# VHH binders against q68dx3r342to642: the designs that were tried, part 11

Target 1, 301 residues: q68dx3r342to642
Amino acid sequence: RDLCVVLLNGQHLEVKCDVESTVGAVFNAVTSFANLEELTYFGLAYMKSKEFFFLDSETRLCKIAPEGWREQPQKTSMNTFTLFLRIKFFVSHYGLLQHSLTRHQFYLQLRKDILEERLYCNEEILLQLGVLALQAEFGNYPKEQVESKPYFHVEDYIPASLIERMTALRVQVEVSEMHRLSSALWGEDAELKFLRVTQQLPEYGVLVHQVFSEKRRPEEEMALGICAKGVIVYEVKNNSRIAMLRFQWRETGKISTYQKKFTITSSVTGKKHTFVTDSAKTSKYLLDLCSAQHGFNAQMG

## First folded at step 4 (VHH)

Design c10 (framework vhh_gocatamig_d2)
Fold by ESMFold2-Fast, scan of step 4:
Structure c10 (fold): chain B 301 residues (1-301), chain A 123 residues (1-123)
Amino acid sequence: as target 1 above (301 residues)
Amino acid sequence: EVQLVESGGGLVQPGGSLTLSCAASGFTFSDYALAWYRQAPGKKRELVAGITSGGSTVYMDSVKGRFTISRDNAKNSVYLQMNSLRAEDTAVYYCAKEFGYDYLTGEYYFDYWGQGTLVTVSS
């Protein structure tokens, strides 16, 4: 049976497997192919409604495969089973990463999350990150470049929403000038500066999932951000997120689920905060993700 | 459930033309990029052409100038017009719906939820 795993560099890796194969077996094969040694930070995820859901290593592939995959042992005309290799646990500083390949994977993930608007930051920082990516990917400003002569595509470095607000021409001019005036960082050094800038962002390392208040009114669309430090409750309006509440793990009492409901209890106030998800499976997943992030935080502290 | 149904494949002589069609359902068609992939015997699946929600297109080098991808949002359909066909274009062609775009590699991520349509270029 065939499975497609998408790597952070965009490569699609075709993995042969059996109906009895586990997520863990695929993870080991994929990370070996990518020559990754620091495996603690990575996981395999599937995508649903533009959100990533990480899979447990013990899960059998046949339990999560598209309908018909098990009945068709070889890729024919059936739906492709696609998973993603992604970073699940984010370190506070890149200096904690021992291998250059691990640091490069963090760069690729954060670069991608910025472009796909999973990681939000202000316009000045978005432009700075775009320049750092130019510096990392092809070095110093080209010596013989003349004004109005493009040497890169803005959509490869700046999120679409910012291009719409500023116009492509203005973005191209500003990014080019910033690149011309930037420091002479090259390759990995530029990637490390990109990591340092992103690691200081409030939403760095936050895994975001859509939820609703118990009332489930459209104007009350919310999101939960789950990260090494705890849980963030967001109000979502016009594709932007406003942090309403932050719960560090020490401030978090009980987390529980019941059917589509996910409840977090403040250990400080004793107040219960209940959110509604699309399914009991999603609520259970959020609880498991919280446990995993808390465990990671405990190991790194 | 997302469904993509391809049609239009067939046998054609070198230099000939074919138009492939893909009818989509189960999602808001106008919000997503669509693509055509192909798989030839003994080769990996490869991206042939893609079209974004806004109508921007991408093509693999070997088909640039010969193939044209287009979409009709009112009919929930995407098309691949293939001209000047060559023996190496022989493959099963699949319609796919967007997951995302990797700007570092210039590649799109797609679901392959079509059954495929066979194109044979032979004299």
Scores: ipSAE 0.000, ipTM 0.100, lowest interface PAE 21.8, mean pLDDT 81

Design c11 (framework vhh_gocatamig_d2)
Fold by ESMFold2-Fast, scan of step 4:
Structure c11 (fold): chain B 301 residues (1-301), chain A 123 residues (1-123)
Amino acid sequence: as target 1 above (301 residues)
Amino acid sequence: EVQLVESGGGLVQPGGSLTLSCAASGFTFSDYALAWYRQAPGKKRELVAGITSGGSTVYMDSVKGRFTISRDNAKNSVYLQMNSLRAEDTAVYYCAKEFGYDTLTGTYYFDYWGQGTLVTVSS
């Protein structure tokens, strides 16, 4: 059977497997192919409604595969079985990463999350990050370059929403000028500066999932952000997230699930905060993600 | 609704063996950790053995090497194979399903219980 794994560099790997293959076997094959040595930070995920859901190593592929994958491999009319290699655990500083290739993967993930508007920050920082990406991927501003000739495509460096607000021409001019005035950083040095900037953002390393409040109207959209430091409760309006509550792990006591309900009990106030998900499986996933992130935080100290 | 039904308990002589079974329903069995607890007269309920969704196991010190926990996801069942039974193993044995995660202890906790099955070890 055929399975596509999307890598952070944009490459699509066609992985050969059978009905008995596990997520862990595919993960090992993909990370070996990519020459990754620090595997702790990575996982395989599927995407559902623009959200990534990480898979356990012991999961059999046939249980998560799209209809018909088992019976008719390589048929062009079949749904493609696609997984994504992504970072599941985010270190607070890149200096904790031992290998340059691991740091490069962090750069690619954050670069992609900025462009796809999974990681939010202000306009000034978005432009700064775009310039750093130009330095990393293109090198120093070309001395022969004139303002009238573009040497890059703005959509490869700046999120679509900012391009719409500023206009493509204004973005091109501002980014080009900032690049011209930037230091002579390129390659890995520019990537490390990009990591340093992103690692200081409030939403760095936060994995976000849609939920609904049990106390509010069922249609009122919220989100939970789960990260190494704890849980963030967001109110969602017009694709923008506003942090309403932030719980560090020390401020959470017990986390439980029952059917579609996910409950956090505050260790500070004793109050229970209950959220409704689309399924019992999603609620259980959020609980397991909290356990994994809490364990990672304890390990990092 | 979560249902856990234990079976396999009985009277056995010291040094004998028993296999306990727990049949589960009302949840996606393969996604949850399960455990065996026991409670002897006048004592608090104690964890005997646990098994994660991935198959990793934990045992209390006094049963290590004598008891084996296993699961069959196709049958929605968890088992406790008990060998070299001692008088001290006499208790009601309960099957339990993972309920949540406790950030204070850094461990999952179990709050869905079966009715129990009695194990008596005596000559």
Scores: ipSAE 0.557, ipTM 0.782, lowest interface PAE 1.4, mean pLDDT 87

Design c12 (framework vhh_gocatamig_d2)
Fold by ESMFold2-Fast, scan of step 4:
Structure c12 (fold): chain B 301 residues (1-301), chain A 123 residues (1-123)
Amino acid sequence: as target 1 above (301 residues)
Amino acid sequence: EVQLVESGGGLVQPGGSLTLSCAASGFTFSDYALAWYRQAPGKKRELVAGITSGGSTVYMDSVKGRFTISRDNAKNSVYLQMNSLRAEDTAVYYCAKEFGYDSLTGSYYFDYWGQGTLVTVSS
């Protein structure tokens, strides 16, 4: 049977598997193909409602596959099974990564998350990151460049929302000027500076999922951010996230679920903070993600 | 709601074996960790063995090598195979389902469902 795995460089891999294949077997095949050696940071995820949900290695593919996958020995255009190779655990500094290919994967994920508006930061930093990506992927400003003639596509480097606010022409002019004035950073050095800038962002390494307050109000969309440092509670307004509460693991005593409810009980104040998800499965997933992130933090700190 | 029904307890002589079974309903069995706890007369409740949704296991030191926890997701059941039983293993054994995660201990914590099953190891 055919399974499609999307890599961080945008490549789609067709993986051959059977009905008894596990997520772990696919993960091993995909990471081996990609020549990844530092596997602890990576996972396979499916996408639901624009959010990534990581899968346990022991899960059998047939249990999560779309309807009819088990019965179709060949992939059909109407019934595809797609997974994504994503970074699940983010290091605080890229210097903790031993291999250049691992650092490159972190760069690709953060680049993609910025462009797809999964990671937010201010306009100045977005432009800086776009210039660094242009330096990493294109190289130095072209010496014979005719001003006002584009040598890159702005949508490959700057998120759509910023292009809409500034206009494509203003973005092109500003990015081109910044590129012209940049230091002579090349390839991997530009990627490492991109990582240095992004790893200092409040949103760096945060896995975000939509939730609602226990008193459901459609206008009060919320999100939970789960990362190595702990849990962040966001209010979502105008496609932007505002951090309202931050719980470090030492401040987060107990996490529990009941049906669609996800509850954090502060070890400091004893107060309970309850959120509502779309399903009992999603609430349980968030609890397991908290456990996984805390375990990762303990290994790295 | 959540129901866990224990069975398999009984009277057994030292050195004997028993298999405890726990039949679960009311939740998506494969998504949750499960555990066996025991409480002997006059003693506090203690974790005997646990198994995660992915199949990873943990055991208390005094039962390592003697007890084996396993799960059957198709049957919604968890088992405790007890070998080389000792008088000190005498207790009421409870099947427990994961309730949450405690970041201060770095561990899942469990609650109890059902009456338990009595294991007596004596002459």
Scores: ipSAE 0.546, ipTM 0.792, lowest interface PAE 1.6, mean pLDDT 87

Design c13 (framework vhh_gocatamig_d2)
Fold by ESMFold2-Fast, scan of step 4:
Structure c13 (fold): chain B 301 residues (1-301), chain A 123 residues (1-123)
Amino acid sequence: as target 1 above (301 residues)
Amino acid sequence: EVQLVESGGGLVQPGGSLTLSCAASGFTFSDYALAWYRQAPGKKRELVAGITSGGSTVYMDSVKGRFTISRDNAKNSVYLQMNSLRAEDTAVYYCAKEFGYDSFTGTYYFDYWGQGTLVTVSS
């Protein structure tokens, strides 16, 4: 049977597997194909409503596959079974990564997360990151460049929301000018500077999921950010996230789930914070993700 | 900061007994479930025994009737009494503290681990 795995470089890998195949078997095949050696940072995820949900290695593919995949997948190309190879655990500094290919994968994911507005930062930093990506992917500002002639597409380097707010023309002019004045970094060096900038951002390595407050009206959206350092509670307003609370793991008491409810207890204040998800499966997943992130933090500390 | 310190491991002959102890600090001990896990070379870590905050216990089938888990909330300690030890019980034993609980599935998540204590059953 056929399964599509999307890699961070944009490549779509077609994987042949059996009805009995596990997520772990696919993960091993995909990471072997991609020549990845530092596997602990990566996972396979499916996408639902623009959010990534990581899968356990023991899970059988037939349990999570689209309707009809098990019986006759070739009859339903519209029911394509797609998974994504993504970074699940983020190191605090790229110097902890042993292989250049692993560092390159971190660059590709952070680059993509900026463009797809999963990783938020201020306008000034977004422009700086766009220029660093131009240095990494295009090289130095071209010597014979005519200022009125475009040499890149702004949508490949700057998030759509910022382009809409500033206008494409203004973004192109500011990015081009910053690129002209930038350092003579080449390829990997520009990628490492991009990593250094992103690794200092408050939202670096934060996996964000939609939730609702138990006490708020349904239209008042919230989000939980789960990362190696702990949990961040966000208010979501006009597609922007505002951090309201931060729980480091040492400040976190018991995490419990019941049906659609996810509850985190502050060990500092003793206060319970309850959030509502779309399903009992999602609540359990958030607890699982918290446990995994805490375990990763302990292993890296 | 949560700390779990195991002790009591050693070398015993088949049929022998050992008592493992785990001293805990850095949390309100009585509010959390505790567990003993073990890991033999080349094998995955497996749950041996667990005890809830209310005192309910669970055991893996191969140790049921031979091992007993208990807790002392006044001493912030959890214990594993191991009787009728077999060569298959040879492993590093880890104390673990509850990180979270999913009420619908009855699943406990243990994310605070001690350093482990080695139990070798051989003659």
Scores: ipSAE 0.553, ipTM 0.830, lowest interface PAE 2.1, mean pLDDT 88

Design c14 (framework vhh_gocatamig_d2)
Fold by ESMFold2-Fast, scan of step 4:
Structure c14 (fold): chain B 301 residues (1-301), chain A 123 residues (1-123)
Amino acid sequence: as target 1 above (301 residues)
Amino acid sequence: EVQLVESGGGLVQPGGSLTLSCAASGFTFSDYALAWYRQAPGKKRELVAGITSGGSTVYMDSVKGRFTISRDNAKNSVYLQMNSLRAEDTAVYYCAKEFGYDSFTGEYYFDYWGQGTLVTVSS
């Protein structure tokens, strides 16, 4: 039976498996193929409504496979089963990563999250990150460059929303000039600077899921961000997130679920905050993600 | 409408064996951790054994090697196989479903309880 795993470098890996295969067996095969040694930070996820949901290693593939995969798995023209290798646990500093391949995977993940607008930051930092990516992937500014001729595509380095606000021409000029002035770092050193910059961002390492407040109007979208440090509550406006509340684990009391409801209790105020998700499965997933992230934080302490 | 129904308790002599069963309904059984707790007269409820959705198990020290927790997701049931029973094992045994996570302890907590099944070990 066939399963496709999308890697952070964009490669699609076909994995041979059977009805009894577990997520963990696929994870081991994929990370072995990618020559990854520091496995603690990685997980396999499926995508639903533009959000990633990480799978437990003990889960059997047949329980999460699209309808028809068990009956006709060899018919590749129909019912494609796709998973993604992604970073689930984010370290506070890249210096905690021992292998260059692990640091490179963090670079690829954060680079992609910036472009897909999963990781938010201001315009100045977005341009800086684009220049660092050019240094990492292209090297130094080309010496024989003609000002009127572009040497890169802006959409590969700058998110679409910023290109729309600034115009493609202005982005091209600003990024090219910054690149010309920034010849000190290239290759892995540029990737490490990219990691250092992104690791200082408030949104770094935050896994975000759509929710609705039980007390707020149903039309007002919210999101929960779950990370190593705790939980962040966001209001969503014009596809942008505004942090309203931040709960560090020590400031968090009991977290519970009931049907589509996810409740977090502040240990500081005793106040309960209840959110509504699309399903009981999603609410349970958020609880399990909180447990996993808190456990990771304790392990790194 | 979460329901947990325990069965299998009874009177048994020291050194004997019993299997407790818990039939669950009202939730997606395979997604949740289940546990067995017990409460002896005049004592607090204590965790005897737990099993995660993935099948990982935990046991209290006094029952390790004697008790085995297992689950059957197809039957929506969790079991506690009790061997080499002692007088100290006399208690009402409760099946419990995971309700949430407690960030102070770093542990899952169990707040949905069954009615209990009495286990009496006496000579």
Scores: ipSAE 0.179, ipTM 0.638, lowest interface PAE 4.4, mean pLDDT 86

Design c15 (framework vhh_gocatamig_d2)
Fold by ESMFold2-Fast, scan of step 4:
Structure c15 (fold): chain B 301 residues (1-301), chain A 123 residues (1-123)
Amino acid sequence: as target 1 above (301 residues)
Amino acid sequence: EVQLVESGGGLVQPGGSLTLSCAASGFTFSDYALAWYRQAPGKKRELVAGITSGGSTVYMDSVKGRFTISRDNAKNSVYLQMNSLRAEDTAVYYCAKEFGYDIFTGTYYFDYWGQGTLVTVSS
């Protein structure tokens, strides 16, 4: 049987497996094909409602596969079984990564997260990151370029929401001018600068999932951000997230779930903060993600 | 309403075998870890064996090689196969469901308990 794994470079890899294959077996095959050595940071995920849900290596593929996949390939529906190779655990600084290919994967992930609006930051930084990506992928500003002619597509470097607010022409002019004024970094050096800039962002390495307030009805959209440092509670307005509360692990006592409810208990105040998810499966997933992130934080020291 | 119902306990001679069963309801069984704990008279409750949602297992040192924990997701049941039983294995055995994660200990904690099933190993 076949499934598709989407790599961070945009490549779609067709993986052959059987009905008893585990997520771990596919992960090993995919990372071996991609020649990755520092596997600790990576995981396989499926996408649901624009959110990524990471899978445990012990999970059997048939448990998560689309209807008909377990049967003969000729009997499978038009539905494609798609998984994504993504970074699950984010280091605080790229210097902790030992291999250039691992650093490159971090660059590709953050680059994609900026474009797909999973990682938010202010307009000035978005433009700076776009210029750094141009330097990494295109090189120095072309000396012989006619000033009024575009040499890149703005949608490949700047998120759609910013293009809508500024207009495509203004973005093109701003980015081209910034690129022209910057001529020192290119290639891997530009990627490392991109990583350094993103690693300073408050939302760096935060895995975000939609939740709702228990007290207020689902009219007020919220999100939980789970990362190596702890949990962040967001209020969602338009396409922007506002951090309302931060729970660092040292300030967190216990995390529990019951049905669709996910509860964090403060070790400082003893107060319980309860959030409602779309399903019991989602609330359990958030608890497991918190466990994984806390464990990763402990390993990094 | 989470419910765990243990069965299979009884009186056995040293060296004998028993299989304990735990029937679960009120939650999506396949998504949670389950464990067997035991409490001997006058002693604290202790973890005997655990099984994750993915099927990975853990055992206390004194039962390794003698006990086997398993699960059947289709039947919403977890089992403890106990071989080469010793007098020291005499206890009330409790089935437990994962409840949450404790940041201080860095471990999952079990808070939903069954009523227990008594295992007596004596001649």
Scores: ipSAE 0.542, ipTM 0.783, lowest interface PAE 1.5, mean pLDDT 86

Design c16 (framework vhh_gocatamig_d2)
Fold by ESMFold2-Fast, scan of step 4:
Structure c16 (fold): chain B 301 residues (1-301), chain A 123 residues (1-123)
Amino acid sequence: as target 1 above (301 residues)
Amino acid sequence: EVQLVESGGGLVQPGGSLTLSCAASGFTFSDYALAWYRQAPGKKRELVAGITSGGSTVYMDSVKGRFTISRDNAKNSVYLQMNSLRAEDTAVYYCAKEFGYDSITGTYYFDYWGQGTLVTVSS
């Protein structure tokens, strides 16, 4: 059977497997193909409603495959089974990563998350990150730009919402000027500076999932952010996220689920904070993600 | 709603083997961690072995290398294979289902219990 795995460099891998193959077997094949050595940080995920859900290595592919996949010996229909190789666990500093290829994967993920508006920051930082990506991928400002010809496409470096607010022409001019004035950083050095800047952002390494208030008010969207340091409760208004509460693992205490409900009991105040997800499976996933992130934090020391 | 039914307990000679089974219902079995606890007369209930939804296992030091916990998601069952049994293993064995995660201890906590199955190792 056929399965597509999307890599962070944009490559789509066709992976051959059978109905009894596990997520772990596919993960090993994909990471071996990509020559990744530091596997601890990576996982395979499926995408639902623009959110990534990481899969356990012991999960059989047939459990998560689209309808009809079991009956297809090869890709003979429009049905596509797609997974994504993504970073699940984010280190606080790139200096903790031993291999250049691992650091490059972190760069590609954060670069993509900025462009796809999964990682938010202010306009000034977005422009700075765009310039650093130009330095990393293109090198120094081209000497031939005395002729008023664009040498890059703004949509490859700046998120669409910022382009809409500033206009494409203004973004092109601002980014080009910043690039011209930048120091001689290129390649890996520019990627490392990009990582340094992103690693200081409040939303760095935060895996965000939509939830709802138990009060069932449709005008009040919420999200939970789960990361190595703990849980963040967001209010989502006008397509932006505002952090309302932050629970470090020592402050979180007990996390439980019941049906579609996900509850955090504060170890500091004793208060219960209950959120509603789209399914019992999603609530349980969030609890398991908390366990995984906390375990990773303990290993980071 | 949640039901856990243990079986497989009995009388066995020291050095012998037993397999305990726990049949579960009332929840999506594959999504939850399961554990085996035991309680000997006059002792506190203690965790013997646990298995996460992803298959990761944990064991009490005194049973490590002798006991193996496993799960069969198709049969909604968790098992405890007990080898090289000792008189000290004599206890009522309980199957337990995960209720939540405790970030203070860094472990899943268990709050749904079966009725237990007695294991007696003759001395």
Scores: ipSAE 0.539, ipTM 0.799, lowest interface PAE 1.5, mean pLDDT 87

Design c17 (framework vhh_gocatamig_d2)
Fold by ESMFold2-Fast, scan of step 4:
Structure c17 (fold): chain B 301 residues (1-301), chain A 123 residues (1-123)
Amino acid sequence: as target 1 above (301 residues)
Amino acid sequence: EVQLVESGGGLVQPGGSLTLSCAASGFTFSDYALAWYRQAPGKKRELVAGITSGGSTVYMDSVKGRFTISRDNAKNSVYLQMNSLRAEDTAVYYCAKEFGYDSITGEYYFDYWGQGTLVTVSS
């Protein structure tokens, strides 16, 4: 039976497995292939509605596989079974990472999250991060280049929404000029500066999932951000999100679920905050994600 | 809506064996941890054995090697196989379902309980 795992560098791995194979077995095979040593930060996830859902190592693949995978794995009408190797736990500073390859994986993840608009920040920082990625991946500004002449594709470095708002030509000019004026950091040093900048962002390391208010209205979307430090409640407006509430773990107290409802009870105020998800499975997932993130925070504190 | 129904309790001689069963309904059984607690008269309920959604198990020290917890997701059931029973094992045994997570304690907590099944170990 065949399974595709997408790595952070964009490589697709074909993994051979059995109906009895666990997520953990696949994770071990994939991370071994990628030569990763610091495994604590990584997990395997599936994607649903542009969101990543991490899988427990004990889960058997047949329970999460597309319809027909277990019964008739060679049927041509079957959808491809695809998982993603992603960072699940984000360190506050890259200096806590012992191996250069682990730091490189963090760089690839944050780089991808910026481009896919999972990690939000202002225009000035987006342009700065694009230039740092150019330094890391392309090197110094080419000496023989004309300012207006394209030597890279803007869509590989800058999010689509910013390109649409500024126009591709303006982005090309702005990024090229900033690259020309850059302090000439190379490879790993440019990646580390990229990590330093992203690790200062309020959105850094936050895993975001769509939810609705208990007074659910389709035009008034909300999101929950779950991270090492706690839970963030977002209001979603015009495809951007603004933090309304922040709960540190010591301020959270009890988290419970009932059907599609996910409830946080503040240990500070005693107030209950209830959100509605698309399913009981999603609500339970969010609770388990909170437990996992809090456990990680306790290890790093 | 959530229902847990225990069965299998009874009177046994010291050194005997007994199997407890818990039938669950009203929730997606495979997604939740289940546990067996016991309570002797005048004492607090104590965790005997637990099993996660993934099948990992935990046991209290005094029952380790004698008791085995298992689950059957197809039957929505959790079991406690009790061997080499002692007088100290006499208690009402309760099946419990995970209810939530407490970030102050850093632990999952159990809040749905069955009615219990009495186990008496005596000559």
Scores: ipSAE 0.516, ipTM 0.776, lowest interface PAE 1.5, mean pLDDT 86

Design c18 (framework vhh_gocatamig_d2)
Fold by ESMFold2-Fast, scan of step 4:
Structure c18 (fold): chain B 301 residues (1-301), chain A 123 residues (1-123)
Amino acid sequence: as target 1 above (301 residues)
Amino acid sequence: EVQLVESGGGLVQPGGSLTLSCAASGFTFSDYALAWYRQAPGKKRELVAGITSGGSTVYMDSVKGRFTISRDNAKNSVYLQMNSLRAEDTAVYYCAKEFGYDSMTGTYYFDYWGQGTLVTVSS
C-alpha cells in the first residue's frame, strides 16, 4: 500500500507500507530519506480544516487512513492518503540546531507558513522576509536587470493578501529595490538571517487551533496558540488574531478535558477558562499537544 | 519552578526490597496526582504506579502486589516501596507530576521533571 508524505521543500514522497505499518515507521523512513538527524523537532501530521494535527508514532496507519485505502489505493486517486512532515517543536534560537539540514528545514517551514498566512507579521517585515528569501534563492540583484522586466514572481515571496492590498506592480518594484540595496548574503547565510527575523515574531513557533466560547456564537470566535512557552488565547477578528491572555507553563494550573470541552486553569488567579472544540478527539488532542510542548520546554530548560 | 528529585535507587539482589523517594517543590503538592515511571535500556518508558490527589492508586500488572505507591502531603513527597524485586525490574525510575486530566476517559497525563534514580536487581 501507498501513502503520500509532503515534505517541507514541496516534494511528494510515495511511501510503501502495509496495513500493520505505524506512523513511527513512516516517520523513520521519511526522515532517513531526507537525511535528517535531529528528529526530536519533527512530526507527521494530517491536515483537517486547514489545521495540522500531529500523529502519535504508535498509531497504526489503517486506523487513520481514508475510506478505500486498503482497497485498490493505486486506482482511487480521489481517496489518497496524505501526511505532512512538519516541525512540531521550535527552538528559541537557531544556534541550538547542530546540523545545516535541520536549519534548512526550519527555514522552509517558516517561509511556507509566512506565504500561506499561518504566521502573521506586519507589512515591513513581510517585505524584508521576501527579500531575504529572494537573496537566499537567487543571490545578488542581477547587475544588468532592466527595471520593467521581472526576474521573479511576487506570489512566490509575498503573501497573497499583501499583494492584493499593495498591488502586484508595487510589490514587484519595492521588493526589487530592496533586493538591489541588499547585502551580499546568499544561500545559508540569507536563510539564517530569515530565521533570526522570524524567531523574534510574537507568533513564532505557535501552533494555532480554532476554538469557541461555551456559547459558540460568531462574536466569540477564538483560537488557542500552543507553544514551548505556554498557551495563548486569541480573539479572531477580521482575519487576524489578537492575543487576549497568555499563560506561561509555570502560571498554568491543571488542564482538563470533558467531551468537546478544554479547560485551562490559571495558577495566578485560580480562574478556569473553558473552550469548546469541534469534537472530543480535538479536545484530547489539544491536551496532548499542551503536554508535549510543556515537556519539550522542560527538556530545553 | 517545578522540581522533582528522586532518591533511593541502588543495587539489590533478586527477592530484595528498595524504597524510592521523590521530593517535590514549586507547586501545591496536595492538588496533583504523581506517578512513578521506569525505563530499561532499549525499552520504552512505562508507567509503574500512580497516586491521585485523593489517594487512589493504579499499578502496572507485573508489579501489582509487590510495589506500593504512597504520598506524604506534609513532606511534599511521594514514595515507591518495592518488594520481591526481579531482574526485569532493573531500570531508571522517574518521578512525574500530573499535567492534565481527561475526565471523559479517566486518563491522567504526566510530565517527567525528575532526573531519575537507577535500580539494578542482580546477584
Scores: ipSAE 0.239, ipTM 0.674, lowest interface PAE 4.8, mean pLDDT 86

